VHH binders against Beta-methylmalyl-CoA dehydratase (mch). Designs and how they scored, part 29

Target 1, 351 residues: Beta-methylmalyl-CoA dehydratase (mch), of Chloroflexus aurantiacus (a9wc34)
Amino acid sequence: SAKTNPGNFFEDFRLGQTIVHATPRTITEGDVALYTSLYGSRFALTSSTPFAQSLGLERAPIDSLLVFHIVFGKTVPDISLNAIANLGYAGGRFGAVVYPGDTLSTTSKVIGLRQNKDGKTGVVYVHSVGVNQWDEVVLEYIRWVMVRKRDPNAPAPETVVPDLPDSVPVTDLTVPYTVSAANYNLAHAGSNYLWDDYEVGEKIDHVDGVTIEEAEHMQATRLYQNTARVHFNLHVEREGRFGRRIVYGGHIISLARSLSFNGLANALSIAAINSGRHTNPSFAGDTIYAWSEILAKMAIPGRTDIGALRVRTVATKDRPCHDFPYRDAEGNYDPAVVLDFDYTVLMPRRG
Key: E = the ipSAE of ESMFold2; O = the ipSAE of OpenDDE; V2 = 0.75 times the mean of E and O plus 0.25 times the DockQ between their complexes.

## First folded at step 12 (VHH)

Design F5 (from E2 with S104N L107E; framework vhh_sonelokimab_d1; at its last look DockQ between E and O 0.20; V2 from the best seeds 0.00; counts 0 for: pae O 11.2 > 2, placed apart)
Fold by OpenDDE, look of step 12:
Structure F5 (fold): chain B 351 residues (1-351), chain A 121 residues (1-121)
Amino acid sequence: as target 1 above (351 residues)
Amino acid sequence: DVQLVESGGGLVQPGGSLRLSCAASGFTFSSYGVGWFRQAPGKEREFIGAISGSGDSTYYEVSEKGRFTISRDNSKNTLYLQMNSLRPEDTAVYYCAAVEYDYNWYEPDYWGQGTLVTVSS
């Protein structure tokens, strides 16, 4: 037999199975620079060491989503190499702050299996945990993917669908910052609006759009060491359904987050990923827009200096968001919607 | 065996109407979202729209809204596509597809063989 790894098919997964993913990744300033070049994020926390220090950190930390992408990318060869769809996320919780020089590794546990009725595919639920070199959890999340079967005659596993939380409770959020009203620089942050100024139900159009280029989304995906074939191999994908390479859904998340700076500049970091859906595929040449809705405004127990906002960011392709496109009256997504992302951010309070 | 069989295609004049049908068998039809695609000569296959398992929700590409209507009859295991105000550019092979998850059309579970619609004077 060959020494190459064809990846796992649905029937290869076992409930309770633990997978150690290759390879550990040391994050460097180079990674930060490339990430910045790809998305143009302007958030002060990740842009300025002095700003980060004013919040009690040693230096500017790694962007929450860069951490997510790196931890996620490691799972792809073992979990979703033969996947036909990434279905969703839940229970995402960020832990220890990550800095350049830290080394991240990821393990996943299979926590659910459900063969589809067609008998050709099934859904795999995994709980993934990223840790640093000190075995501190930096990120955990649940992901489920639809995976092909190699043998359609393989026996169906017992159906086990895990309970998925709707959101991460505020009490479970890691808050690594200390904010002093006296030294929080609103001008440097880029907005005068803090936690107190936002209202539940408030909608924000982030206005600007960014067009995806083939080289850029591929470079981003490679930066994360994500090896999903549909993102890279045009020779094969040319004969596929779309005739094109599909953009990594996480790329859309980061683009949308970057755009959200306009309106949510003081959202320091993402503390939780409550849910995420890649509702439609994106391709090179598509222009991504985004808008956000405040879903919840949560005080953090024992803290008066910082609060949590639960935010839904919706991204669209080739459709500005001035009218906040989302779902129609029947509950169907607008055809232009490519991302529905529910997450929790930390934002200073006025005190 | 799972089957999706399209019918109703043919030649129609510009401005005309046509109703396509897709007969499903071999799977629990009502548990699947079903939809329509088309592929014109020399063009990539494109999504038209879909309808949820229960039939209570429909999804259309923006370009097709108003002219095309998708419906289903679960008692007959049949999907329909009503096409009005047809144009020459609507000429294509039309395919029905089924997806277990209504919101995920990246890779449908089942495909029909297609039916040719030609719009020409």
Scores: ipSAE 0.000, ipTM 0.256, lowest interface PAE 11.2, mean pLDDT 92
Fold by ESMFold2, look of step 12:
Structure F5 (fold): chain B 351 residues (1-351), chain A 121 residues (1-121)
Amino acid sequence: as target 1 above (351 residues)
Amino acid sequence: DVQLVESGGGLVQPGGSLRLSCAASGFTFSSYGVGWFRQAPGKEREFIGAISGSGDSTYYEVSEKGRFTISRDNSKNTLYLQMNSLRPEDTAVYYCAAVEYDYNWYEPDYWGQGTLVTVSS
């Protein structure tokens, strides 16, 4: 049918092209309840309205990662429906606080194109921006994806590879909280350890594991309105590369973040996504473990009540993390690693 | 030129055992993670499992856990797959693959040509 949209192939993208993604989404309390049931996240900021109010917010905000998945999901039909691989993320900055009742919409701009040497695929770099109903930015990020060509003989575009930031600068972070020692409840937060108590290079095993269920990862994909059939169309995927539906990489990100509560309970929110790599596919039946390393401690200009930590969280499948699996001496990832995630969290300071 | 060459395939009875080998040449074998895939008729390749460059860490796909053992001998540049308790559903062409540095099992760097395993009467 002329009415169905096959998605974009590599040769369909043009440098500077702006794409307005379909299906603006009002986030509801029901969406929050489903997200919580999928991951069991225990961070008090997003779990407790009185706790959020003690930090100057109206009520418990939407989890940064739920915002990320919804914004990401809008892009899939246009950017990555014909993708082979999601190659990376950069410059992920969270903006205005999102609450239930807010409506999100997403626009992307093509900022780079590179045909691969095989002549059958190319890499598309996009900058995506999610805004609320008042046109306030709630999230922006860059990602790049390997996309199939429709015609292997199509001429290659001029190669443009954008400069990608290593991290979001601390001066660009949105810090919507005010912390007072008189009002911050450490017992409700779940830990006495604040920004001052963590050291660069410290490694933290989050100890617990969570097994992925088939219905849960598919439901998560649908919750985000992510249309990639590899996550839910088993009739096709029985004959695909893996013979199974693969788990959406963002599902692993959220599982790892939720596991990280044990060890990082005062990491109130994610303020930035600096990079991320999905190193192996995951499937239902895999048990996800995680560990974190403190990469940097960053003072926020003008603030002594709250600071930023840059964190690497590594997730594994079927591999407990007491010995911090990562890369071997030759630089290869441990084969159990499924996620290498570099992000920035906001944490109260002693005071 | 990089080569991965599988051998040891053949016909085996249900419940039997078979050991596959993958001989590597043209690259520094110990610096690569290596692993096994298989492809049944009419399907794309599916991942079985992998072993780190040093041999210290292994991963097995959950559905094959307990019946298959992956090992490597870096002095002989060889990867092995020991398969026990074979079933007709294990009939496939078996491929070895290698991944350097940033382990991308979605897109391995090198592939072998495959060896056929048939499990039937």
Scores: ipSAE 0.000, ipTM 0.347, lowest interface PAE 10.9, mean pLDDT 89
ESMFold2 (binder alone), look of step 12: mean pLDDT 82; pTM 0.830

Design F6 (from E2 with Y103E S104Q; framework vhh_sonelokimab_d1; at its last look DockQ between E and O 0.30; V2 from the best seeds 0.00; counts 0 for: pae E 13.7 > 2)
Fold by ESMFold2, look of step 12:
Order: structure tokens, then C-alpha cells, then sequence
Structure F6 (fold): chain B 351 residues (1-351), chain A 121 residues (1-121)
């Protein structure tokens, strides 16, 4: 039917094209409760209104990753419905704080196109911006996806590959908190270790594991209104490569973040997503473990109360992380690794 | 109706050599990247290496690249694995696999049934 939307194929994209994505979304307390139930995240900032108020916020804010999944999910029908892989992220900057009651919408711009040498696919680079009801940016990021061509013989577009940042500069981070050393409750936060106590190169095993259930990963993906059919349609996927539905990679990101509380409890919020890879598929029944490495410590200009840490969090399936599984000498990931995630968190300082 | 059929496995002494073949049918072979995996008893299937559809790019697991060579002959729709200096730890079932799209080695589209290689005195 002319009324159904089959999504875009690679040759449908044009450099500079702007897409306004459907389905603006008011985030509710119910959405927060469901997100918490799915992941069990224990960060005090997003769990406790009195804790958030002690940092100058109105209430407990929406988890940065819930914001990310909602903004991301709006793009799927237009950008990646016919994609075969999400290849990477860059420049993911969180902006205005989001609270229950806020309404989010997403717009994207095509900033790059490159046909692959196989002639069957191409890479689309997209800059997406999520805003609230006051047109304040809550999140922006770049992602690039490998999208199928409808017609393998369609002519290739002019190749444009944008310059991609290695990380979001510390000067671009939004830091909405005021942290008083006299008032910051370390016991409620769950750790005595602050920005000053972490060292570049330090590796932290988060020790605990969480097993994925089939209904939970599907429910999470629906919560985000993410329409990628590989997560839902077992009738098709029963005959597919693995005979099963694949877990949405963002579900793994949120599980790994939740696990990271044990070792990074004072990482109040995620301020940036610098890059990420979904390195191997996950399925219901897999048990997720995680470990993190401190990649950089960044002072925030003009602030001595709060600093930024650039963190790599690696998640594995069915593989505890006491020995920090990662890559071999050729750069190939350990088969158990399902996520390599590079992000920036905000953490209180002693000075 | 895609088929990948491995052959050339068997019993070989330590220090020996073996050449595995994988015959492909039911798809345009030259349009697919193809590669080898192995699975030792009690272990997960692991990547050995792969070669692009054109044959111009190869990738190897570092621990094996000095002893193993991957090649393809697009005129015969065949992928090869040359294994030299074999050791008992190379004992495994060896699988070929194919990917339709570049850089999709984490999710191969097609798998063969496997061929057993046993390295034993």
C-alpha cells in the first residue's frame, strides 16, 4: 500500500537532507518506573529527588540513557529501518536536563554519504538533535549506518565523509549541578571515591552479572518506540541466521551502565557519548557483565566542585570480567565482548 | 538454496600441513566476503580470518596468522585455508562462513556444516 512506509534505502538519502521524525514523546513518571524496573540502576541523582535537589536540580532527572534511547528510537523508521549495521557514534552531547513531563522531538540531517565497494550497501552519516518543548537541545549526536540499496545498480552519490570528533570537548559539556562538599552525601551516593580518586588507565571490574529475559528486552525496545523488526518478529527471525530475536544494543548499554554503579557510584550523569560499538550479538538467556577503564580526567573550566571522566565500559556475555576481556593484538574483540562504549560522566571533586 | 561445504579435514601429525576447501553455491560468490571459524571441544566458535569478495583484503586472528593463509578462487567459487605447522591445540571443527555486506563478520549470513581437523600423534 501507498500508505505504508517501507523506510529509506541508501539511494533515497541526499546530502543536506533534513528529516523531522514522527512521534514527539512526553516522558512520564511511568516511563521512569518502567526503565528502573528493567535495569535496576542505583545512581542516586536519578533515583532520589532530595539527592537531586541537594545539587540544585528541581527533581530527580530522567536518566541520560533513557533520553538517548527515546531520541534514538524516533530516528529508526526513517534512518535505519533498512540498515544492516549501526557502525558508530560520535559527538553525542547531552544538553538541558530532562524531567518527567517534558516532551521530546528529534530532527536529523544527512551530513555524509559513501557507497561501499560491494555496490550493495552504503554508509549514511546523520546528525540527530533531540529538543524539549522549549526547543532546548537535550541531546545531539552523529551516527553512521550501513544501509541496503534497493537497486544494486543505482548510481553512487558523491562521496562525502564528515570530520568526526574523537570526543566531545570538555568545554562543550553541559554541567547543570552545584556541588557543595559540605552537603554532598557520600553515604547516599554509595561511594567515598570522587573525581580526585580515579586515575587514567585504572580498570574497574563491576563484578555483578545480570541475565537478559526475552520479554524484558522486547519491552525495553518498545518503551523507546524503536521499530527495528529484528527485535520483535520471531515469525521472520525463526527462519533467520540465528533462529532468535536479537537484543537491542541499547539494552546492553543500559545494563552495563547500571552494573557500573559498583565502582563508579559518584558518576552522577552521562554528559557525552564519544563512541560505541556493538561487537557481538546478544540474546535472551545471556548474562551480562561489565568492566570500565578511565580514559581521561578533564577539569571543567572555572569549576573545582565537579569534574569529568572519560570512561570506556566494556560488556561481555557469559564471561565475568576480573581479567578485563577486550581485544587481541590484531584488534579483534574477545568473542564474549558485546559492547565497547566510550562516554563522559560528571563526578564531584574534593578540589 | 545457499550451500557452503567444507572438505579436506582429517587426522594430521603435529608439525604437519593441511589445506581446507569450502565450495560455495546458491549465491554470487565474488560478491560475498568469506572466512573461517573453528570450534574446539568445549569452547565457543572462534574467528580465524576472512577475505573480502574481491580478494583484496584479508583479516586474521593474530595468534594464527603466521601459520594460516586464507585465499579464494572466484572462478571456482571456492574458499581455502592453508594450515601449516599444526599443533594439537589446532584440533577443532572448522567452519566456513559468508557475509553479504562488508564489515559484517560479527553476524555471518551463511555457515557451512564444518569439517573436523584432528592433530595427534
Amino acid sequence: as target 1 above (351 residues)
Amino acid sequence: DVQLVESGGGLVQPGGSLRLSCAASGFTFSSYGVGWFRQAPGKEREFIGAISGSGDSTYYEVSEKGRFTISRDNSKNTLYLQMNSLRPEDTAVYYCAAVEYDEQWYLPDYWGQGTLVTVSS
Scores: ipSAE 0.000, ipTM 0.222, lowest interface PAE 13.7, mean pLDDT 89
Fold by OpenDDE, look of step 12:
Structure F6 (fold): chain B 351 residues (1-351), chain A 121 residues (1-121)
Amino acid sequence: as target 1 above (351 residues)
Amino acid sequence: DVQLVESGGGLVQPGGSLRLSCAASGFTFSSYGVGWFRQAPGKEREFIGAISGSGDSTYYEVSEKGRFTISRDNSKNTLYLQMNSLRPEDTAVYYCAAVEYDEQWYLPDYWGQGTLVTVSS
């Protein structure tokens, strides 16, 4: 077809290639409202302008993950339209705070290519950068995705696998808040536990579960302008591998984050995404549970009012997390695990 | 062309045993994790278990541990499923699958056509 875009196949990508993604997106209060309705996030920072102002912001900012989903959604038509699987994330760093009225755009650079052994698919590594209308970086991350080949006989590109950071260093974190112990309202925040109260190795069951509805995950995915076909077209997916539409992995991330409020209410925002894996698919009708482990407790240089927690949140489907399901002795994920998310949050310290 | 061909299915009485085989061709068998799924009538396809490319690691659904054993012979490009103490609820079409990334069994690279196992008195 002359005017329709079939998307890129593995052999279409070139190392070093820069892709400008359509289209820019102005975020509005309507987007915030819909996001809240989808996940029921209760974090005070994104819920209350006065609370945000007490931390030195002009108003309640856009949720970190909403920013992520919007920036990510832009990449889908060009990067993962013909993808088989989203394999992982690394090096996610949030930058400038995003507010309603800001316009975000995304560009990606191909930083790695590896053809799979079967010769029918390959892995594409991309570095994506989201910027606002002032060209300030609001989010950057590395993603790698398995993409189909259009022509199995196309020559394999040179294998280049980029070095992926294990985590974003604390020195690279953007800390947009100023916390005064006298002005930080613990009651409004919903928890008395601050940075000082958490210990490395601590595990938290977030207890509650949320069942995914078909209309909800599709609405969420559309909100992000994510056009991946597997999430929407039942006519096609009915004949596919699963016989049904698969839930966007980011939807699970946001559900898990929302659930994490119970136990991590003072985790103001996500400053970094260190790693993420969608270990199993989720579908409408699945009930998502989550638990978290504190991986690291990091003081931020030059700051005594706010600290960083490196957190692993694990989400499960149809399995409560009282026993903290994760991996077996051989390192295999529990089949109920649908998300392994390693991220860094900012949390006030006790004065 | 990649092929996975299951065999060994059939009718068996409750409490009986059955061994399924999956013959692979068209790809480097030893480089892939391989596993078993099943789909009962009117139900969704479910994962049973898998074995790593080298055969040194196995994984089972908790509900199937103890009754089912997965093994492979890379010299024969064959995957096996030993099923013991079979129950009527084990009645299903059984599928073998292959995946390059062992941890991503929600999206196998290759599927077999399936073999029917019927457990009935």
Scores: ipSAE 0.016, ipTM 0.392, lowest interface PAE 6.6, mean pLDDT 92
ESMFold2 (binder alone), look of step 12: mean pLDDT 82; pTM 0.830

Design G1 (from A30 with A107V; framework vhh_lunsekimig_d3; at its last look DockQ between E and O 0.66; V2 from the best seeds 0.00; counts 0 for: pae E 6.7 > 2, unsure alone 64.3 < 65)
Fold by ESMFold2, look of step 12:
Structure G1 (fold): chain B 351 residues (1-351), chain A 121 residues (1-121)
Amino acid sequence: as target 1 above (351 residues)
Amino acid sequence: EVQLVESGGGVVQPGGSLRLSCAASGFTFSEYALYWYRQAAGIERELIARITSGGSTRYVDSVKGRFTISRDNSENTMYLQMNSLRAEDTGLYYCAAPFDDWYGEDVFDIWGQGTLVTVSS
C-alpha cells in the first residue's frame, strides 16, 4: 500500500536533508507519574513543587531525561526505524524548562553519512532540535545510528563524518535556578554534599541494582512513542541476532540516573549530554548497576550559588560496581558494561 | 579473541550417529543465537539448525527428527547430535554466530573452520 511507510533505509538519506517529525506531544502529569513509577527517581527538583519554587521555578519541571526520550522518540520513525543500533550522542544541550502541559515537537537535519565496510549498513549522523509550543528550544543534540540498506547493491554516498563537540561548554548551559544558601533544604534534597564537596577523579559506586522486566522496558519505550521495532516485535526478533527483544538504550540511561541519587542527590538536573555509548546490549532479566566519576568541576560565569559538574556514569548488567568496572588494559569495555554516559549536572554551591 | 571451533566430525556408516561440538570464546555466549551450516562438495553452504539464546530451535525439513541442536551456556559450547545419518549428510559442518563490534560500528558473522562428516559404507 502507498499509505504505509516502511521507514527510511540508509540509501534514502541525503546530506543536508531536513525532516519535520510527525506527532507533536503534550506532556502531562500522567506521563510524569508513569516515568516515576518506571525508575523511582528521587531528585527533589522534579518530585516537589515547593522545592522547585524555592529555586525560582513555577512548579516541579519535567525531568530532563523524560524530555530527551520524548524528543528522541519523535525522530525514530524517520531516522532509526530500520536501525540496528544507536551508536552515540554529542552536543546535547537542554534549553527552556519544560512543565506539564507543554507540547514538544522535533525537527532533524542529516549532517553526516558513512557506508560501513559490510556494504549492508551505513551510519547516519543527525542533529535534532526539540521545541515547545512557543518555539523555544528545549533540547538539541546530535546522534548517529547504524541503519540497514534496503538494497545491498545500492551505491555508497559520499562519506561525510561531522566534527563532533567534545562537550557542551559551560557558557552554553541553561541555568534556570537560583539557590539561596540560607533556604536550601539539604534534608529534603537528601544529601549534605554540594558542588564544593566533589573532586575531579572521584569515583562513586551507587551500590543499588534494578532488574529490568520485559513489560516495563516496553512500556517505557512506548511512553516515549519510540517505535523502533527491535524493542517490541518478538515474532521477528525470535529469529534475529539475539532471539530476544533488545532494551532501549535510553531506558538504561534513566535507570542509571535514578540509581545515581545515592551519591549525587544534589545534582538537581541534567543540563547537557556530552557523549554516550551503548556498549553492549541489554535484555529483560538483566540487573543494572551504576557508578560515576567526576570528570570536571565548572564554575558558571557570574554565579556563586550553583555550579556544574561533568560526570561519567557507567552502567553494568549483572555486575556490582564496587571496583568500578570499565575498560581493560587494551581499552576494550568490560562485557558487563552497557552504558558509558558523559553528562553535565547543575548542583548548588556551599557559598 | 572471538572464536568458534568445531569438533567431532569423522567417518560413519549409514544409520550411524555423530555428535558435533562448537566451542566458543571471546564473547558473551549465552546472549547469542547460534547456527549450524553444512556444505557438500559443489553445493552452496546451507543452514540446517539454529538455537536462540532462550533455547528455541529450528531445523530444515531434511534433518528434522534426526538432528538435535543444543547448547550448554556454562561451558560455552553448542552441540549437534546427528542420528540416522544418510549419505546426503556428508559434508563440511560449520558453526556460526552473528556478532557485532558495538563500539567499532561494524557487524560481522563469526564462522568456525568446519569439521568434516563422511557417511559411507
Scores: ipSAE 0.015, ipTM 0.530, lowest interface PAE 6.7, mean pLDDT 90
Fold by OpenDDE, look of step 12:
Structure G1 (fold): chain B 351 residues (1-351), chain A 121 residues (1-121)
Amino acid sequence: as target 1 above (351 residues)
Amino acid sequence: EVQLVESGGGVVQPGGSLRLSCAASGFTFSEYALYWYRQAAGIERELIARITSGGSTRYVDSVKGRFTISRDNSENTMYLQMNSLRAEDTGLYYCAAPFDDWYGEDVFDIWGQGTLVTVSS
């Protein structure tokens, strides 16, 4: 038998199967530096230890999305190596705060399977859990991915589609901060707008655009130890569907989040990922823009210092977002839309 | 709406030539590979040629050296130059673009209505 692993195909997955992913990853200041270099995030919480300390943390924590990408990357060799498309996310909940020096590991459970009508592919649903060195959950989420079959004649598994939550309830959010109005520096944060100042239905154009470079998105994907071949191997991909390397969808998420600083600077961290869809592929040379809509404004029970905002951030390629491109009247996405990301952030209240 | 429209079909004598066109709309044409298929009477549709977004081409053996697939991204149009046509080339020719339903759960191809090529003496 060969010592190399070709990855799993759709027919290799079993309902209820648990997969321990290689390898554990110790996050360092170097990772933080590279992440900052890739996306230019300006959020004060992750940029300044004194700022983080003012909120009750020991130091600046790891960015929520960096945690997500690292936890996610570990799953790729086992879950999506032979995937055609990453279809979506649900039930994402961030737990324990992650700091440099922490070691993260990921485990996934297959919670759903559905063969597609073509008989050549199927959808795999997995529940993934990232933990630190103390076995504390730092992140959990559900992902479903379309995976190729190795043998088109392999029997179809029983169709099991899991129930997916629409959103993470506010009561399930982890709030690791304590905010004192007297100690919260709005000038350092970069915005005077707090939780109280946002309205449901409010739309924010984040204005700026960022062009993707081949080296950058590949470096990012490597940083996360994501081994998906479609992101790296031009020799193969030049003969594929797109004729070029496709950008890791998470890269778009981080770009959009970074852009969202303009308008949502006081969104301290992401507490939940309610849903995410990569509506169209992105490639090097594409310029990413983003806008956001406030979907919900939620008080956190027992807290008067911090609130939760449910936010939809939409990213586009090569299309500014001054007119808030999203869906047409028939519900079809604008062709320029490359990300529809529904998430919940924590933001200080005025009190 | 994603749409593909074939044209250029007709009746031609053996040894003759035709140039088919496929006009595309509703998607970023330059980013996708495109395919030519054909379907003869009583036979299943068969893939005959492909061109990637990068311009790489591939042909089935039966058309190699005779057919040339090309694309003009500025015009959102793909072409199939068919030379040295044979009776066995007779059929309905389709252009196709493979798509994933990124928010759905199926892989599908978008097809045109086809253009008829008849090779007869």
Scores: ipSAE 0.021, ipTM 0.448, lowest interface PAE 4.4, mean pLDDT 92
ESMFold2 (binder alone), look of step 12: mean pLDDT 77; pTM 0.765

Design G2 (from A30 with A33W; framework vhh_lunsekimig_d3; at its last look DockQ between E and O 0.07; V2 from the best seeds 0.00; counts 0 for: pae O 12.2 > 2, unsure alone 63.1 < 65, placed apart)
Fold by OpenDDE, look of step 12:
Structure G2 (fold): chain B 351 residues (1-351), chain A 121 residues (1-121)
Amino acid sequence: as target 1 above (351 residues)
Amino acid sequence: EVQLVESGGGVVQPGGSLRLSCAASGFTFSEYWLYWYRQAAGIERELIARITSGGSTRYVDSVKGRFTISRDNSENTMYLQMNSLRAEDTGLYYCAAPFDDWYGEDAFDIWGQGTLVTVSS
């Protein structure tokens, strides 16, 4: 049909192009409830309004990753509908706190293009920005995806690969909390370990595993209004690369984050996404485990009440993480590794 | 711009030596593991050497004792010293950074163009 949108192919993107993504999304308590039901997050900040209020917020905010998924989902019809693979993230920075009742919208700018050697696909780099109803930035990030060409004979665009930051500097972090050591309830938070108690290089096995169900990952993906076909249409995917529906990578991120509560309970929120790799695909029936490594401890300038931890969380499928699986001797990812997520969290200091 | 650029390839006789370079830009070089790959005609690309951010090295058996991978973080450059070259070492040599590992098995996004090494009498 002439009225249907086939999505963009690689040759349709232009450097500098700005895309306004359709369907602003008002986030409600219902979304929060569903998100909680999908991942079982136990973090006190997003679970308890009184707890959030003790940190200077008006109420429990929307989970950082829920914000990410909603902002991300909006980009899919225009950016990655014809994508072969989601390749990576960089420069993720969370801004204004999001609450139920807020309406989010996303715009993307094409900031890089690179045709692959095969001439049939190319990589599209986009800078996406999510804003609320007051045009405040709630999240920005860079994403790059491998996208199919509709016409293999289409001319290759000039190769432009943008500069990608390795991490978001601590000075660029938004810190929306005020913490009083005397009033911070460790018992309610679920851990006695604060920023001061973690060491660089420390590894934490989060111990528990969660098995993915077909209905659940599809429901999650729908919650985010992500329309990527590979997640939903088994009729088509039966004949595809994997012969089954692939799980949305963000689903794995949220599962891993939820699991990380055991060991990182006082990681209040994610302030930055430095990098993320979906190293292997996940499917229904896979059981997700996770472990984390503290990559850096960063004092926040001008603040003594709260610090930043740069964390790598690695998720595996069908492999417990007691031995911290990551890379082999040659530097290749363990085949069981499905996520390598580098992010920065905010955590109260002991004072 | 994030890129890798290989150089130093050429024609050499069996038993000869070459030193390849990989110039990196657009990322914090010192923080990343780095890899050398090669691809012979009609054969899939193979990993041959790795160096961690900490300087630890690993080699496939076919090049062990002959090749040496190293890095200079001050110059954002990785090297591959190849000694005692053999005909079977002929191929296109690529360097890779962790950006390459982001993409799974089929994603070769931030690969250099490669440098050709020909070992021939």
Scores: ipSAE 0.005, ipTM 0.244, lowest interface PAE 12.2, mean pLDDT 92
Fold by ESMFold2, look of step 12:
Structure G2 (fold): chain B 351 residues (1-351), chain A 121 residues (1-121)
Amino acid sequence: as target 1 above (351 residues)
Amino acid sequence: EVQLVESGGGVVQPGGSLRLSCAASGFTFSEYWLYWYRQAAGIERELIARITSGGSTRYVDSVKGRFTISRDNSENTMYLQMNSLRAEDTGLYYCAAPFDDWYGEDAFDIWGQGTLVTVSS
């Protein structure tokens, strides 16, 4: 039928194209409850309204990563329904705080195109912006995806690879919290270690592991209204390159963030996504572990109550992280590494 | 370095047999599905057989009953046993793994250089 949409293939994209994505979504407390049950996140900011109020917020806000997954999920039917892989992220900046009851909508712009050497796939670079019901930006980011061609004989477009930022500058961060050292409850936060206590180069094994279940990763991906068929349709995927459904890379991001509570409990929220790579596929039955490295400590101009840490969090499958698995001597990722995530968190400072 | 190397091609008369090998290195071979393709002059590469990580096989109609794909995960090697060869089987035979350089953007699959099979009367 003409009424069904098979999604875009690589040759359907045009440089400079703007896409308004369907299905604006009001986020509910039910969505928050499902997100929490999938990952078991223990960060007090998103768990406790009194804790959030002590930081100057109205209520417990929506987790930054839930916002990210919802904004990301809106793009999938148009950008990546026929994608092989989501390759990376850049320039991810979180804006206005999101609460239950807020409605999010997303627009994307095609900022780059490159046909791959095999002539059967291409890379699409998109800049996506999520806004609330008042057109306030809640998140913007760049991602690039490998998408199949419909017709291998279709001519390649002119190659344009955008200049991508290395990181979001600290001056661009939204810092919506006010921290009173006298009133910040370290016991409720779950750690005595604040911004001042971490050192650049410090590596932290988050020690615990979480096994992925098939129904759970599919439920998580449906929660985000992410329609990428590779996560759901085993009838097709049993004949695909892996023979099984692949786990959404964002599911790994959220598992790794949740695991990072043990070692980074006062990393209140993610303020920026600087870079991210999904380095190897994940599947149900894999047990996810994580470790983090402090890449930078950044003072926020005019603030002595809160600072920023730039963090690398690496996630592995079926490999505990006491020896910090990463890359080999030749620069190739260890096969167990499934995520290399470079992001910025906000953390209270001592007075 | 991720690598696939085909071997075992050659010239054979109709009705003859060849066994092709595909040696793999640089990845966790046992987790991946593996494929044989062939390419005759002037046409696009065609899938002819595949084997899953669990050993399940599938063939295109033109080779069913004549070709057998297998794998040895302990030796990181896949095989194609080709019996009852016909002139139409002539072509360059490639093994492929669906290893798309997950951290890079350059390729969907890994391909070898190919091994030539010529079936001539």
Scores: ipSAE 0.011, ipTM 0.354, lowest interface PAE 9.6, mean pLDDT 89
ESMFold2 (binder alone), look of step 12: mean pLDDT 78; pTM 0.774

